# Designs tried in a protein design chat: VHH binders against Serine/threonine-protein phosphatase CPPED1 (CPPED1). Part 19

Target 1, 314 residues: Serine/threonine-protein phosphatase CPPED1 (CPPED1), of Homo sapiens (Human) (q9brf8)
Amino acid sequence: MSAAEAGGVFHRARGRTLAAFPAEKESEWKGPFYFILGADPQFGLIKAWSTGDCDNGGDEWEQEIRLTEQAVQAINKLNPKPKFFVLCGDLIHAMPGKPWRTEQTEDLKRVLRAVDRAIPLVLVSGNHDIGNTPTAETVEEFCRTWGDDYFSFWVGGVLFLVLNSQFYENPSKCPSLKQAQDQWLDEQLSIARQRHCQHAIVFQHIPLFLESIDEDDDYYFNLSKSTRKKLADKFIHAGVKVVFSGHYHRNAGGTYQNLDMVVSSAIGCQLGRDPHGLRVVVVTAEKIVHRYYSLDELSEKGIEDDLMDLIKKK
Key: E = the ipSAE of ESMFold2; O = the ipSAE of OpenDDE; V2 = 0.75 times the mean of E and O plus 0.25 times the DockQ between their complexes.

## First folded at step 9 (VHH; framework vhh_7nfr_2)

Design y1 (from w6 with S107V; at its last look DockQ between E and O 0.71; V2 from the best seeds 0.00; counts 0 for: pae E 3.3 > 2)
Fold by OpenDDE, look of step 9:
Order: structure tokens, then sequence, then C-alpha cells
Structure y1 (fold): chain B 314 residues (1-314), chain A 118 residues (1-118)
């Protein structure tokens, strides 16, 4: 299948939107729904991490393949089908220009092609996808491979915003790209306010914070205090209720005013004691409920009745 | 206080076996990857083996693969290294270490001497 044919399977974002969700059909509330959120399949990290030399590792990723395949199988078994499957960054381990990047990319594509066609994929960029210090070239490579790095789409009256959070971490080599996203985001947030969307939800890779808006700056796992506060205030002002992220390879989160920060642990490598897993996110008219499942739990038992009942209450 | 304490080292003949232990305290042991690292005289530190939180994943350096076995007991907060078919080249101080993101090995034990000699 030509690269173009493979692109059709992933419903890649183009023109800063997803064709899988026509805005004219999805801008109004239609009832409760749910989606699946994964983060950090990050093919190659487990082995790389184990050696204590993450920067030079990543020559094996069979474990991540198995884990991601299990995730895909679990998702495909769900009934009713989730509206979409979002991966919140760090798709593979090899950063731009590093060994095994091509092989890891192809293997992930292969695995993800098994996702039911009725379940659109939403792909978020992480630092391993575009580099710790992204450039125009690395961003272009990502966009060519996976689709737009930031975009919006509507599902049942809910506005979803996918952001490139690496622009907030280190835009030093691509300040114009950051500026473009900033302008775009302001426009999208304005739309959220004007159209009175049922909900607005943000996906990004790097968490605003892990536990509290006032926490200390982490060298790696959160955005700086000044940056995260500015973003959080913008989100809150626009009515955004929840931000989802990965990057931490642990479950975490907190609340700032009426904004929830939800950090989801990884499909791949775990840095703590969390199981490999996925997050189920249920969206009702009144609230957003989410729960982290191990891959085993989701595969064996599916989604629990209390969450399913929320979806059935149309 | 976060602490790692190795034991079980000693003198052994080539072909012999040893079992090293590392007692962990002062942190959530089952929340971390653990590793063994060794340092031979005049050489740098060499990674030997790592084990994930639950023990699901185990990795070994090529030099010890098939001879060494890493294990852990999270109830006892103890890391183990079973060393079989020891060679003279295995002579080193063996360290227990905790893996931490962004810091590689952030906690070390004092080390235990392993000497393989005829």
Amino acid sequence: as target 1 above (314 residues)
Amino acid sequence: QVQLQESGGGLVQPGGSLRLSCAASGFEFDDHWMSWVRQAPGEGREWVSSISQSGEYKYYADSVKGRFTIARDNVKNTLYLLMDSLKSDDTAVYYCARLYWGRTFDVWGQGTQVTVSS
C-alpha cells in the first residue's frame, strides 16, 4: 500500500482539522459518548531505559509492540465503539535523526493499522516525536508522517484541541511556528466561547502540571510555572474543562479552579508502579468522567457498567 | 533516608557461583527499576542488569547473559543477582543502583567485592 493509502487508514489531521469529524455534523450536542486515550507507546524506551543510557538505547522494542497490539485488540472489542482513539505523544522512542527511528515508525504504523476503521486515530506529538528542541524540519517530518501537529475537531458538540506542547517547552529553533500556533489557539478558544460548545477539551503531550499549578518546575515533566499559568488561564477563560497529557509514564493530575489536568500513564514503559494501560473518557452533557484501565482489565472485562450506563443515558 | 546496601560478595573460583543481595530502604522499592552495575579495577562502571518494578522485564549485558539472573522481592525490598559460571573477568565491585528518569542511576549502594580467582 502506497504511503498515501496508509495515510487513509490513520485519518491524519490536515488543514488543522480531522476529516473524520465533519464540523457541520459534529458541532451540536448529540448525546453522551466516550473515547479512549493512550499515551507513550514509545517503541524502544523499555530497553533503552533499562540500560541506564536512554539516549543511546532503543535497539529493541518487541515489548512495546506486544503492549500496543494488546491495546488495539482491547479497543477493537469494545461495544459500543469509542468515538476515537487518541495517543498523547511519544509515539516512538527514537528522536529525529536517531537510530531505528524508521523501523520503530513503521512498526507502530503496522500495529495501529489494526485499529478498527470506524475508530479514528488522533495523534499528538511528543518530544520524542519532534525533538526536545523542535525545528521546522522535525515538525515537517512529523506532519508528513502522522499529520498536523496541532489541530481541532468537533465530536457531538465538544471541541477538541490538539496542541504541540513542545512549542511551550523550547521554541528557540522555531519561534515562528510557535507564534503561529499561539495565534491559532487564540482563534480556537474564541470559537469555543462564541459557539458555546458543550465542552472543550485539550490534548497535549507535556503536562501543565503533575499535581498542582503551584508546584515546582520540574526539569522534564511539567511546563514552567509562568507558561503553564498563562495557558491554564487562557483555557479557563475559554471554558476548557480538562487537559489530557502523557509524558510522565505515571498517572497524575490535579485541578486548578475548574480546569482538570489529567496525566495518563503509558501504554509502553512504566516509570512507576502503574500498569500498562489506557484511559476511558466518558463525556456527558454535564460532566467528563475518566478512568485508567490496565490492558489486562480492559481486554478481559471491558468497560465497567457504571461508566457504560453514563453513555447509554441518551 | 534513601539507602541501598549490597551483600554476598566474596572470593570464588572460576566456574563458581555467588548470590548478591541488595537491601533497599527509605523509598518505595516497588515503584522503581533497579540495576546492578559493576566496576573492575582501573575500569569504568559497567551496566550488568536491570529489572522492572514487578520483575516482568529483565535485561542483561551481553557479557553476563546466560550466566547471571536478576530478581527482586518487593515484599522484602531486596534486589538479587545470581551469578553462575563466574569468570576472572567478572571480578569487580558490584553496585546496586536505582534508576531515575533524567538522572540515570540516582541512588547507589556502597558496593560488594566479587573476586574470581583460581
Scores: ipSAE 0.850, ipTM 0.931, lowest interface PAE 0.5, mean pLDDT 94
Fold by ESMFold2, look of step 9:
Structure y1 (fold): chain B 314 residues (1-314), chain A 118 residues (1-118)
Amino acid sequence: as target 1 above (314 residues)
Amino acid sequence: QVQLQESGGGLVQPGGSLRLSCAASGFEFDDHWMSWVRQAPGEGREWVSSISQSGEYKYYADSVKGRFTIARDNVKNTLYLLMDSLKSDDTAVYYCARLYWGRTFDVWGQGTQVTVSS
């Protein structure tokens, strides 16, 4: 029936929750489990980057289609199936108001429709999806297309928080929306602390930092030092263990106290030597173990035995 | 320390061919997209072609598509531009450059002159 699930496998977040994982059924530890993280399919960027014209929409994205189809096929072959597939922002390249945005959006929807119906999608907003300086209008467009820009959900006693990190980069055109996320986030972090969740995990597009909490600001790729420290301290006080991000188009990260910042490279355009790829993230009662795989490795060989052993434990 | 050094320019007749080379040193060459950019007398710089880290992706400006070929040798750390069917409009100083982001390049060569005249 076309009324209930018009977008195929899209479990659109609504009401700050994700219906694919009802909280009543997911609030108690039921691991181990795993999920797949991809980032930056960014339909349109490869050619735009190559021509040095990234400010326009990018008029060609056949390579990103092929790469994302490869990612989907690799995920569909996995057994046991991952609990979900998260895309950690920059779904398409053309920012709001730029040419080709509609066509890039429809092509990505078509490609994602091929994801196995048993594997829910979790969609994180990136700066290209809502603009570098989001407005109420650009956020509303994202929400109509992909679902809520920030929300939470539970899987097997683990609280997952999806944040609109562009509110931390530049909320100047939407201060009330940032305030709403701030209030909501404080409530979610209070829940995480009070319930003593097995783990709490954050997805956001923009990394807190690339290597170290004390690093210099990197014009485009990290949050400002004051902002990232405030946010990291807030996460740490609530017991958040890991933040997963994209945006950098390269693998990066580090640890600040007991918080890991994990930056995952792109499905699409690579800005460094990393291959196009996906990150396998395994959640056990004790720890969160993750590894980046090239699309070729994952499709040909699947998940390595040491990670599979963790998934099958208990 | 980080350097790009072009060679292979010269005078050629219309319809002729040239091969430009760019020797790279002081950085991990195969980590970066590389580009050719040209500047005709009295004009701004015009992007010509780019190539990805491994050479998997190659892109060309419409003005040179079908006539120019970009290539790289990651063992020799060298970028190439094979220029065929040259026209007078191709007369310019040709620079190799390392892509940074958007239309910005953070490392430039000194340039090599290509002159197409009969």
Scores: ipSAE 0.391, ipTM 0.734, lowest interface PAE 3.3, mean pLDDT 90
ESMFold2 (binder alone), look of step 9: mean pLDDT 89; pTM 0.910

Design y2 (from w6 with T104V; at its last look DockQ between E and O 0.87; V2 from the best seeds 0.00; counts 0 for: grease 24.9 > 24.2)
Fold by OpenDDE, look of step 9:
Structure y2 (fold): chain B 314 residues (1-314), chain A 118 residues (1-118)
Amino acid sequence: as target 1 above (314 residues)
Amino acid sequence: QVQLQESGGGLVQPGGSLRLSCAASGFEFDDHWMSWVRQAPGEGREWVSSISQSGEYKYYADSVKGRFTIARDNVKNTLYLLMDSLKSDDTAVYYCARLYWGRVFDSWGQGTQVTVSS
């Protein structure tokens, strides 16, 4: 496949939307469906972490390759097929300008090419993808490699919003880009309200919060209290019901009013007790149900009957 | 309070073996990566080995690879380092350390002295 063809497989978000989901066909509710959510394959982190030097480490990532391959295989075996596979950021470990970034990127691309063509990929940017302090250059690099860093798409009457959450963490080197996303988001949320979408769901890398909207600010794992409150209120006002994220390498989450924050653990490196895994998200007309699976469980047993029954109820 | 206590050090001849232990308390041991770090006289701290929560992943410094084996018992909250084929260059104080995000090695014990000498 020519470099251009390979680029086509991952340049799925363009013009702030996904071509795989034509809005004219996906704006109305068509019945229950499900999708798969992964986070933080982060090729290179396990080794980097083990040495105690995350900044300069990451020269090995065979484990993450195996784990991600297992994830892809598990996904491809699912029947019926998920509507899409979303990766909630930190695709690789090497930040912009760091060693092994190219090699890690290529290996991840190689692995992800094995995903069934009928399962669109939704790629979210994390801090390792665009830097802790993103610049116009790092964002452009991401967009060139993986597609738009923020965009929306419709699936069966559900509006999905992918956000670049690094703009909320540290936009100091690209304030104009943040402003652009802010304006765009306001427009999208307005659409959500006006069209009375069945559901609105947000994907971003950095969690609003880990357990509670009122929790202390973490130096790394959550957005500041002021920022997360503003965003949460905006989401709630627009009818957003769920925000999904990664970044924490642990399962976490909580609720604020009628908004659920769901933090999914990693495909790659685990910082806690959670197994390497994926989250299955079932969307019905009335509710959104999700469950975290280990890669082994999903590979061996598939999706459990109680969740599958929800999908079959048309 | 996080507590780590190393033991098992001593004097050994080149080619000899030692087994170090680290007793952990005050935190969820099985929720953390654990490491061994050593410090030779006049030198800085050197990473030796790390092990993941379940023991699935083990990593070693090049200087000890093939000679040292890291292990853990999560029921006993104990970290181990089996040291074989010891060399004079392995002489150091060995520390047990917890890996924590943002603080890398955030907790240490008092260390245990390992001396390899003929």
Scores: ipSAE 0.854, ipTM 0.935, lowest interface PAE 0.6, mean pLDDT 94
Fold by ESMFold2, look of step 9:
Structure y2 (fold): chain B 314 residues (1-314), chain A 118 residues (1-118)
Amino acid sequence: as target 1 above (314 residues)
Amino acid sequence: QVQLQESGGGLVQPGGSLRLSCAASGFEFDDHWMSWVRQAPGEGREWVSSISQSGEYKYYADSVKGRFTIARDNVKNTLYLLMDSLKSDDTAVYYCARLYWGRVFDSWGQGTQVTVSS
């Protein structure tokens, strides 16, 4: 069967790749460039949170629609255009089998259609998108709706890896799927080492850690100490420089050796004092520089001059 | 330690009004959503209203929409519930609660009694 489908809702990842960035066009260093990272639009969570019933679907999501529309409009105004817009998981609130999931999905698709067609979308799976205990069926539903749950792509000589991080929390109902990702990941990390790529970057919904590799386990918001250490060491060995995550609904992060863990706050519901926002990520030959902006800041003022200077220099 | 103390309850005739207050201390008040929850005699606890950290988002149970108003003062660390057009069905102990992920309502006040009787 053909590797590419006719123009569907989105340029969905298939075959463990993303057709929006063909490798033959993107394998050569072509920086500097930048991209926009958002996380947790999570249509439905604000209402579900307000009532204290987060285990069901949330029956109102008008505020998340407005916030995500504001994010899209802010992105569309940016000049020069970002290379892509990544949503780092928890696209909607209702987990598989919960009420309102179809309606939340259709509304998010409608909002995302307004993103400038020159700006590809990169969609990362979160625990609400595939369930806390994923099955082959819940993963297949995600893939039909949004594209592959894990894949890689190249932009300007940089290797980007998108992981289904829920397999690291609970693969008990899909152990073969987790094993397939493990094998694929080892192959991709080998490519990162072999290629001497300019940078390697990971997107995954669940952070390795929130502050320090040695912190106490927070089962829901970080990976267990044994799991996070194994992954972090594997990433470091392969030369991965940064992991970007959401999930925490707050800004957080830290450094372990030469690996940065960056946890970005939400477009949608805030669980702390951070404003609704997006992260600007600038990639230069030497470094990856990022800054979180509120939606209001980005809409009104755009990107600050120091970051813009990095974007425009060759 | 987290402390929540409700006040402002009392006896009121149907159609009357009351203003409840909840004094909060021991945590960063403006980091948290706050809620009012009530418990009528012989009933379980019923969610009434919630307000976001800055007050930007306010939500109400269907039974109180249009009659109750939630508010907060982040300078005074105080949560409010303005109750208008009170009905006998509003008779309950009203509790102030902090929302916290994992347990959702992780701290409660001791409550204030509201009694609506002709």
Scores: ipSAE 0.577, ipTM 0.830, lowest interface PAE 1.9, mean pLDDT 90
ESMFold2 (binder alone), look of step 9: mean pLDDT 85; pTM 0.865

Design y3 (from w6 with K58T; at its last look DockQ between E and O 0.79; V2 from the best seeds 0.00; counts 0 for: pae E 2.2 > 2)
Fold by ESMFold2, look of step 9:
Formats: structure tokens, C-alpha cells, sequence
Structure y3 (fold): chain B 314 residues (1-314), chain A 118 residues (1-118)
């Protein structure tokens, strides 16, 4: 990793870790703190959706540029600053091999470079970033562009896990890569139990479920019932409190036993009534509290007083 | 049950104007992008225009841009297409359609005929 790469706004995950948060400095509780979650800027989707042709790359994305710039501006105004900004997948619309992918990628990089350098960026892979049926080659392209597709990091005694959820949807062209993530995940979950971390939190693009662990398979917007139950049970046994996801382009979620599934709506194209927005996530010693804000609300009014009171408690 | 009913078609001279309406029922209208699609005799269906849930975004095919205006009234659950400077090439059956996640529109009206003839 070059000094120039480490000094850029993109502290790309390498070696299954994120250097922006060295574990030796972050292993003890140092909350409360908060972070910002966004999802699905997906440069190109609004145009593709407008024509009813989402299988191709989308040849216009000026609206997503404007919306993501608005998101970055809203985040940069926050005081105190969030610990990090996580972008929960579907960074661009054009899948591997589709037209406009390079241009969408370069425009997103340009927009994200405006994030305050004191706010590390955490990138989660989505199905549009690595393909619906990822291969070693599409995963390598993602990692070259954005950093590791799965990794962990610590902030203030909290273990954060970033997963490549497409391996749970369709690993048929990369079974060895899925197995590597499975082995790594089991080790990370063991660490979460043994180290007695304050909380453990998962980011993955595809939600386990949208409302209920027992809901019908959607075959696109949720993971299959057998897969999501296996993952949820592993998370629960390790003490994971919450999974945050995007992908649905709508707010959704529910609770399975003591695990919360939180699905956050999009910065980009909306498939329902939610406004374009971001989620504020506050971490206290006792609990994790979150709220979705429209980009306008957050920019004009900032974070509401009840959440700010939690952030400021000592 | 989703119902889309187009109206307002007719015969007009080149350069004329026409206003199409689509009454929507059986679903939450303001949750969905809506579109106009047309089909000329012997041709496939051609996307004309789309409008987002609130009307914040509108998009037009190159062939109609600057001449057609899409609009919606979410209180009346009605979609509109205002057509100006009509040309013979605009002759078609016009359909109101609801956008569906995937590769196609999931609901269509029966259509209304627009004929531009000198």
C-alpha cells in the first residue's frame, strides 16, 4: 500500500482490515459515537429505471451525482463529526462488462473525494459492483478499484464486519472465494464472543430479510430462507446486535430474536416513497439507535436533539 | 386490482395539440413511477416518457423531447401527457404503464388512439 494511497480520501481496506482504525487504538470502549450510513448511489439507475431497461448500464447519471454531492455536503456539515461514513453497496449501476461502468466509477470517485478527510469512508460491495454471479475476475476488479470486498475493523470497542453478501446469493462461479469468506467470518465471530466487545455490527448489501425471518423468498431483495437463517443464527450466537443493508431502495427491517435487520433506503433511485437520504447511527454503551433522514432534513436541520443528546452523554 | 384507463385520444392535424389522461386505481399511485408508451401500426412498443412518484423527475424519448409534457396529479390518481406540435410520426396507440422493478412494465391500460393526419 503506497504512502499516496494511504493518504488519500479512500482508505481502501487491505489485508481484511481498515488502516483508518488501527485495532490497537480502537479495542477499548470509547463511546458514545456515531456514524453515517448511505446506500445505493448507483450512478445510472434513475435513467435506466425511467426507460424500463435496468439490465443495461444506464447512460446518464447527473441526478445521482447531484444527490451524492448533496449527501457529502450534508455529512461534511455535521458537528461533532461522525466516526465514519459507510456506503452500503451498489456504488454504480453498470455491472461488470456493461457500458458506462468506467465513467460511472470515475464520477463517483470524484464526488466521494469531497468527503471531509477526517471522516473515513467505508465501502461495502453490492451486486451491481461485483455482478449478480460474481467470478474471481469481477471480485478482483472490485478490490482493485475500491479495496477488499470483506474485512473487519474496530471503532471504540465495537467490532464492525463488512461482508460480501453476493457470495450468499450466488457463489456458483467462485465457490473457493465464498469458502474463504466463510472461514474468515467464523473466526471474526469467534473473536467477537471471546474478546467481549461492546457490540458487534454487520454491514452487507443484501438484507437477510425485509420484515421477518420467516417471510417468503423474494429471489432478489432478500437472501433465501435457509441461507438467512444460518447467517442470522451465527450472528446471534456471536452476539451481533444489528445488520445494516441497502439494496431494497426503500426503508425496511425487523427483529429476529435479539438481532435487528435494518434496511436503509437509497441516496439514488427510490423504488418507493422514501426521500433520498442517509441513516444516522448512534452507538452507546448500552444500545444502537438509528434514524433515517432525508438529505434536505440533514443538511438544513442537522441531527435531532434526542440523538445529539445520546452522542454527547458522558 | 390494478386498473389503468387512458382517454383523450383523437384525430388532429399536423402541428396540433392533444391532451391524454390515464385514470389509475387499485394501487398506491404515488408509490410508483409512471410511463407513457406508444405503438404505431406494425411497430413494436416505444417508450415515450416517464415521471417519478412525486413528479420530481421527468424523462422523454428524443423523438418527443420539447414537444410533449408528462404530468401527474397524485390527489386524483391521474397521469397526463400533453402533446404539442404533433407530427404524422406520432400516430400510435398510447398506453399508460406502471413501472416494475425488472425488465418490463407490469401493468398497462387498453390504450387510446392518436392519429395525426393532414
Amino acid sequence: as target 1 above (314 residues)
Amino acid sequence: QVQLQESGGGLVQPGGSLRLSCAASGFEFDDHWMSWVRQAPGEGREWVSSISQSGEYTYYADSVKGRFTIARDNVKNTLYLLMDSLKSDDTAVYYCARLYWGRTFDSWGQGTQVTVSS
Scores: ipSAE 0.540, ipTM 0.819, lowest interface PAE 2.2, mean pLDDT 91
Fold by OpenDDE, look of step 9:
Structure y3 (fold): chain B 314 residues (1-314), chain A 118 residues (1-118)
Amino acid sequence: as target 1 above (314 residues)
Amino acid sequence: QVQLQESGGGLVQPGGSLRLSCAASGFEFDDHWMSWVRQAPGEGREWVSSISQSGEYTYYADSVKGRFTIARDNVKNTLYLLMDSLKSDDTAVYYCARLYWGRTFDSWGQGTQVTVSS
């Protein structure tokens, strides 16, 4: 495949949308469907973490390759096929300008190319992808490599919003980019309200909160109280029902005024007791149901019957 | 309160073996990566080995690779370091440490002295 063709596989989000899901065909409800959510393959983190030097480590990532390959294989075996596969950030470990970034990027691309062509990839940016303090340059690099950092798309009457959550964490070096996303988001939320979408769902890397909207600010794993409250209120007002994220390398979540915050653990490095895994998300007309699977479970057993039954009920 | 207590150190001849233990309490032991770190006289702390929650992943410094084995018993809340083919350069105080995000290593024990001498 020519470099251009290879680029085509991952440059799926352009012009703040996904070509794989034409809005004119996907704006109406068509019945239940499901998608797969992964987070934090983060090639290089396991080794980096193990040495106690996460900032300078990460010279090995064979484990993450194996884990991500297993994830891809499990996904490809699923029948019916998921509507898409979303990765909620921290694709690789090496931040912009750090060693092995290119090699990790290429290896992840290689692994992800094995995903069935009929399963679109939705890529969310994390702090390791664009930096803890993103710049116009780091964001542009991400966009060049993986596609737009924020965008929307429709699937069967459901509006999906992908956000760059690093703009909410530290926009100090790119305030204009944050402002642009803010304006865009307001427009998208307005659309959600006006069109009476069946559901609206948000993907971002950094969780609004881990357990409660009123929890203490974490130095790393959640957005500040002021920020998360503003966002949550906007989402709720627009009818957003669920926010999915990664970043925590643990399963977590909570509810605020009928907004469900779902934090998925990692494909890669685990910081807690959760297995390496993926989340299956089933979307019906009435509700959104999700369940975390270990890679082994999903590979060996597939999706459980109770969830599959929801998908079959048209 | 998180507590770590090392034991098993001592005097050994070059080529000898030792087994270090670390008793952990005050936290969910099986929820954390654990590490051994050593400090030789006049030197800084040196990472030696780490093990994941379940023991699935183990990593070693180049200086000890092939000679040391890290293990853990989550039922007993105990971390182990099996040290074979010990060398004079392995002489140090060995510490058990918990890996914690944002802190790297935390909750250090008092350490156990390992002396390799003829």
Scores: ipSAE 0.804, ipTM 0.917, lowest interface PAE 0.6, mean pLDDT 94
ESMFold2 (binder alone), look of step 9: mean pLDDT 86; pTM 0.874

Design y4 (from w6 with S54K; at its last look DockQ between E and O 0.88; V2 from the best seeds 0.78)
Fold by ESMFold2, look of step 9:
Structure y4 (fold): chain B 314 residues (1-314), chain A 118 residues (1-118)
Amino acid sequence: as target 1 above (314 residues)
Amino acid sequence: QVQLQESGGGLVQPGGSLRLSCAASGFEFDDHWMSWVRQAPGEGREWVSSISQKGEYKYYADSVKGRFTIARDNVKNTLYLLMDSLKSDDTAVYYCARLYWGRTFDSWGQGTQVTVSS
């Protein structure tokens, strides 16, 4: 039986690739197309935040269930269907070893099973999923539950890279795993530099920056200056057009040279004024156009005509 | 600069009601979750209630559920706590607080005294 049939709607990445999109079928331009990006459903955070105790697991998450069900319903109504739905980290709130982690994980799996089987799910690891200081054991737990923590795949001539960004924040307990990702990433960026892809796009949980490459370190919400500069320069040299991230629970971003950093707000707990929402990302031969929608807006009105025109362009 | 000013405290009999207010300025009020926290004589601070940016989510400590109601007016930049069915255990200084990532609460008012006595 196929990997999709064995795992239901979950296309667990294995071998640093995603079987839902075989490279031999997806390496040539076949756009325009679009995908949906969500971030930070983070089952448990709203309650933990409300009491000021975010270090523990959060003992209620029914609001996150409702919001993520609303997101799934909104996605399932979209016509034409998006090519995939990516969740950009912090799937649940309870970190490895904290109470409620198993229960939050099972509830999120149940909710995500309702995603239309024609829409592959792409999962990005966040700091709550693997811990702030990951170990080989916490990474293995994630991989057993959700699939590889870093991998690549092709859709319609576009190379997508999924990175474990916690290795850039604190690899002190897993230096060999970080080294493996570094080597793998250099290989993938070499492929992108050879110009056999229409675009190259990165998903990682922790944003490079929130507004500007030169901003002060936030210690939690952005990568350090030296790290983000090094990564951004590697991405630019390889022709990567955009990095999509979550983590901030607010919309943010900016441009550094030819690279856009796009920080998308949460499905779950909001730390600012943004509504709960999803980002529609349209890929044309020439450009990548994206817009954040509230869950209510997307459910009631669908995708606005200007984006829909790009999706349906001859 | 963040400013939080509580008012509405006083002396009340058991079973009575009070309405606390907190005037907020110096920040975008509707960007933030807000909380009430209280401190009884000789004790540490105890979380009472929190409310989301637009009031979509309201949470209460078990000790006050069904008796207290949190609300906010984002036009007036004011946080409220309606306290009903007050009992002696509710005697405390009540503080208005702003939730901030990385700290339990990052800004506090001066507090308003609530005393429930027979």
Scores: ipSAE 0.647, ipTM 0.862, lowest interface PAE 1.6, mean pLDDT 91
Fold by OpenDDE, look of step 9:
Structure y4 (fold): chain B 314 residues (1-314), chain A 118 residues (1-118)
Amino acid sequence: as target 1 above (314 residues)
Amino acid sequence: QVQLQESGGGLVQPGGSLRLSCAASGFEFDDHWMSWVRQAPGEGREWVSSISQKGEYKYYADSVKGRFTIARDNVKNTLYLLMDSLKSDDTAVYYCARLYWGRTFDSWGQGTQVTVSS
């Protein structure tokens, strides 16, 4: 496959939408479905972190390759096929301008090309993808490599919103880009309200919160109290039911009013006790159910019957 | 309070072996990566080795690779460093340290002296 063809496979989101899911065909409820959520393959982090130098390390990432390959294999074996596979940011470890970024990017692309063609990829940007302080240049690089950094798409009457959460963390070097997303988001949320979508779901990298909306601000792992409250209120007002994220390399989450915050642990480096894994998300007309699987569990046993039964009930 | 206590250091001849231990308390030991770091006289601290929560991943500095082995017992909350083929350049105070995101090594023991001399 020509470099151009390889690039095309990952230019999934363009024009703030995902072509794999035509809105005219996906705006109405069609029955229950499920998708797979991963986070933080982050090629290079395990080695980098082991040395105590997370910022400058990352010269080895064979472990993450194996883990991500295992994830892809597990996903490809699933029957029926998931509607899509979403990666909630920190695709690789090397931040913009850092060593090994190109090599890590190419290896991840190589691994992800093995995902079944019938399973669209949804790629979310994290801080390692666009920098802790994103710029127009770093965002453009991401968009060129992986597709739009924020966009929406419909699946079976469910509206999905992918957000660049780094704009909420530190937009100091690209305030105009943040403003553009803000306006776009308001429009999308308006659509969600007007069309009475079955569900609205948000994907972003940085969690709103880890356990509670009222938790203390973490210097790294959550959005500030003021920011997360504003966002949460906007989401709730629009009928968003669930926000999914990565970034924490631990499973976490909580609820605020009718909004669920779900933080998924990593495919790659684990900072806590969680196994390397993926989250299965089942969407029915009435509810959204999710469960975290280890890669081993998913590979060996697949999705458990109780979740599968939800999908079969039309 | 996080506590780390190293032991097992001593005087050994070149080519000899030592086993260091680090007793951990005051935190969930199996929830953290652990490391050994050493400091030679007049030198800065040097990372030696790290091990993941369950021991699945082990990493070593080039200077000790092939000679040192890191291990852990999560039931005993103990970190180990097996040191073989010791060299004079291995002389240092050895510290066990906990890895913490954003803080690198956030907890240290008092260290144990390793002296390699003929």
Scores: ipSAE 0.848, ipTM 0.934, lowest interface PAE 0.6, mean pLDDT 94
ESMFold2 (binder alone), look of step 9: mean pLDDT 87; pTM 0.885

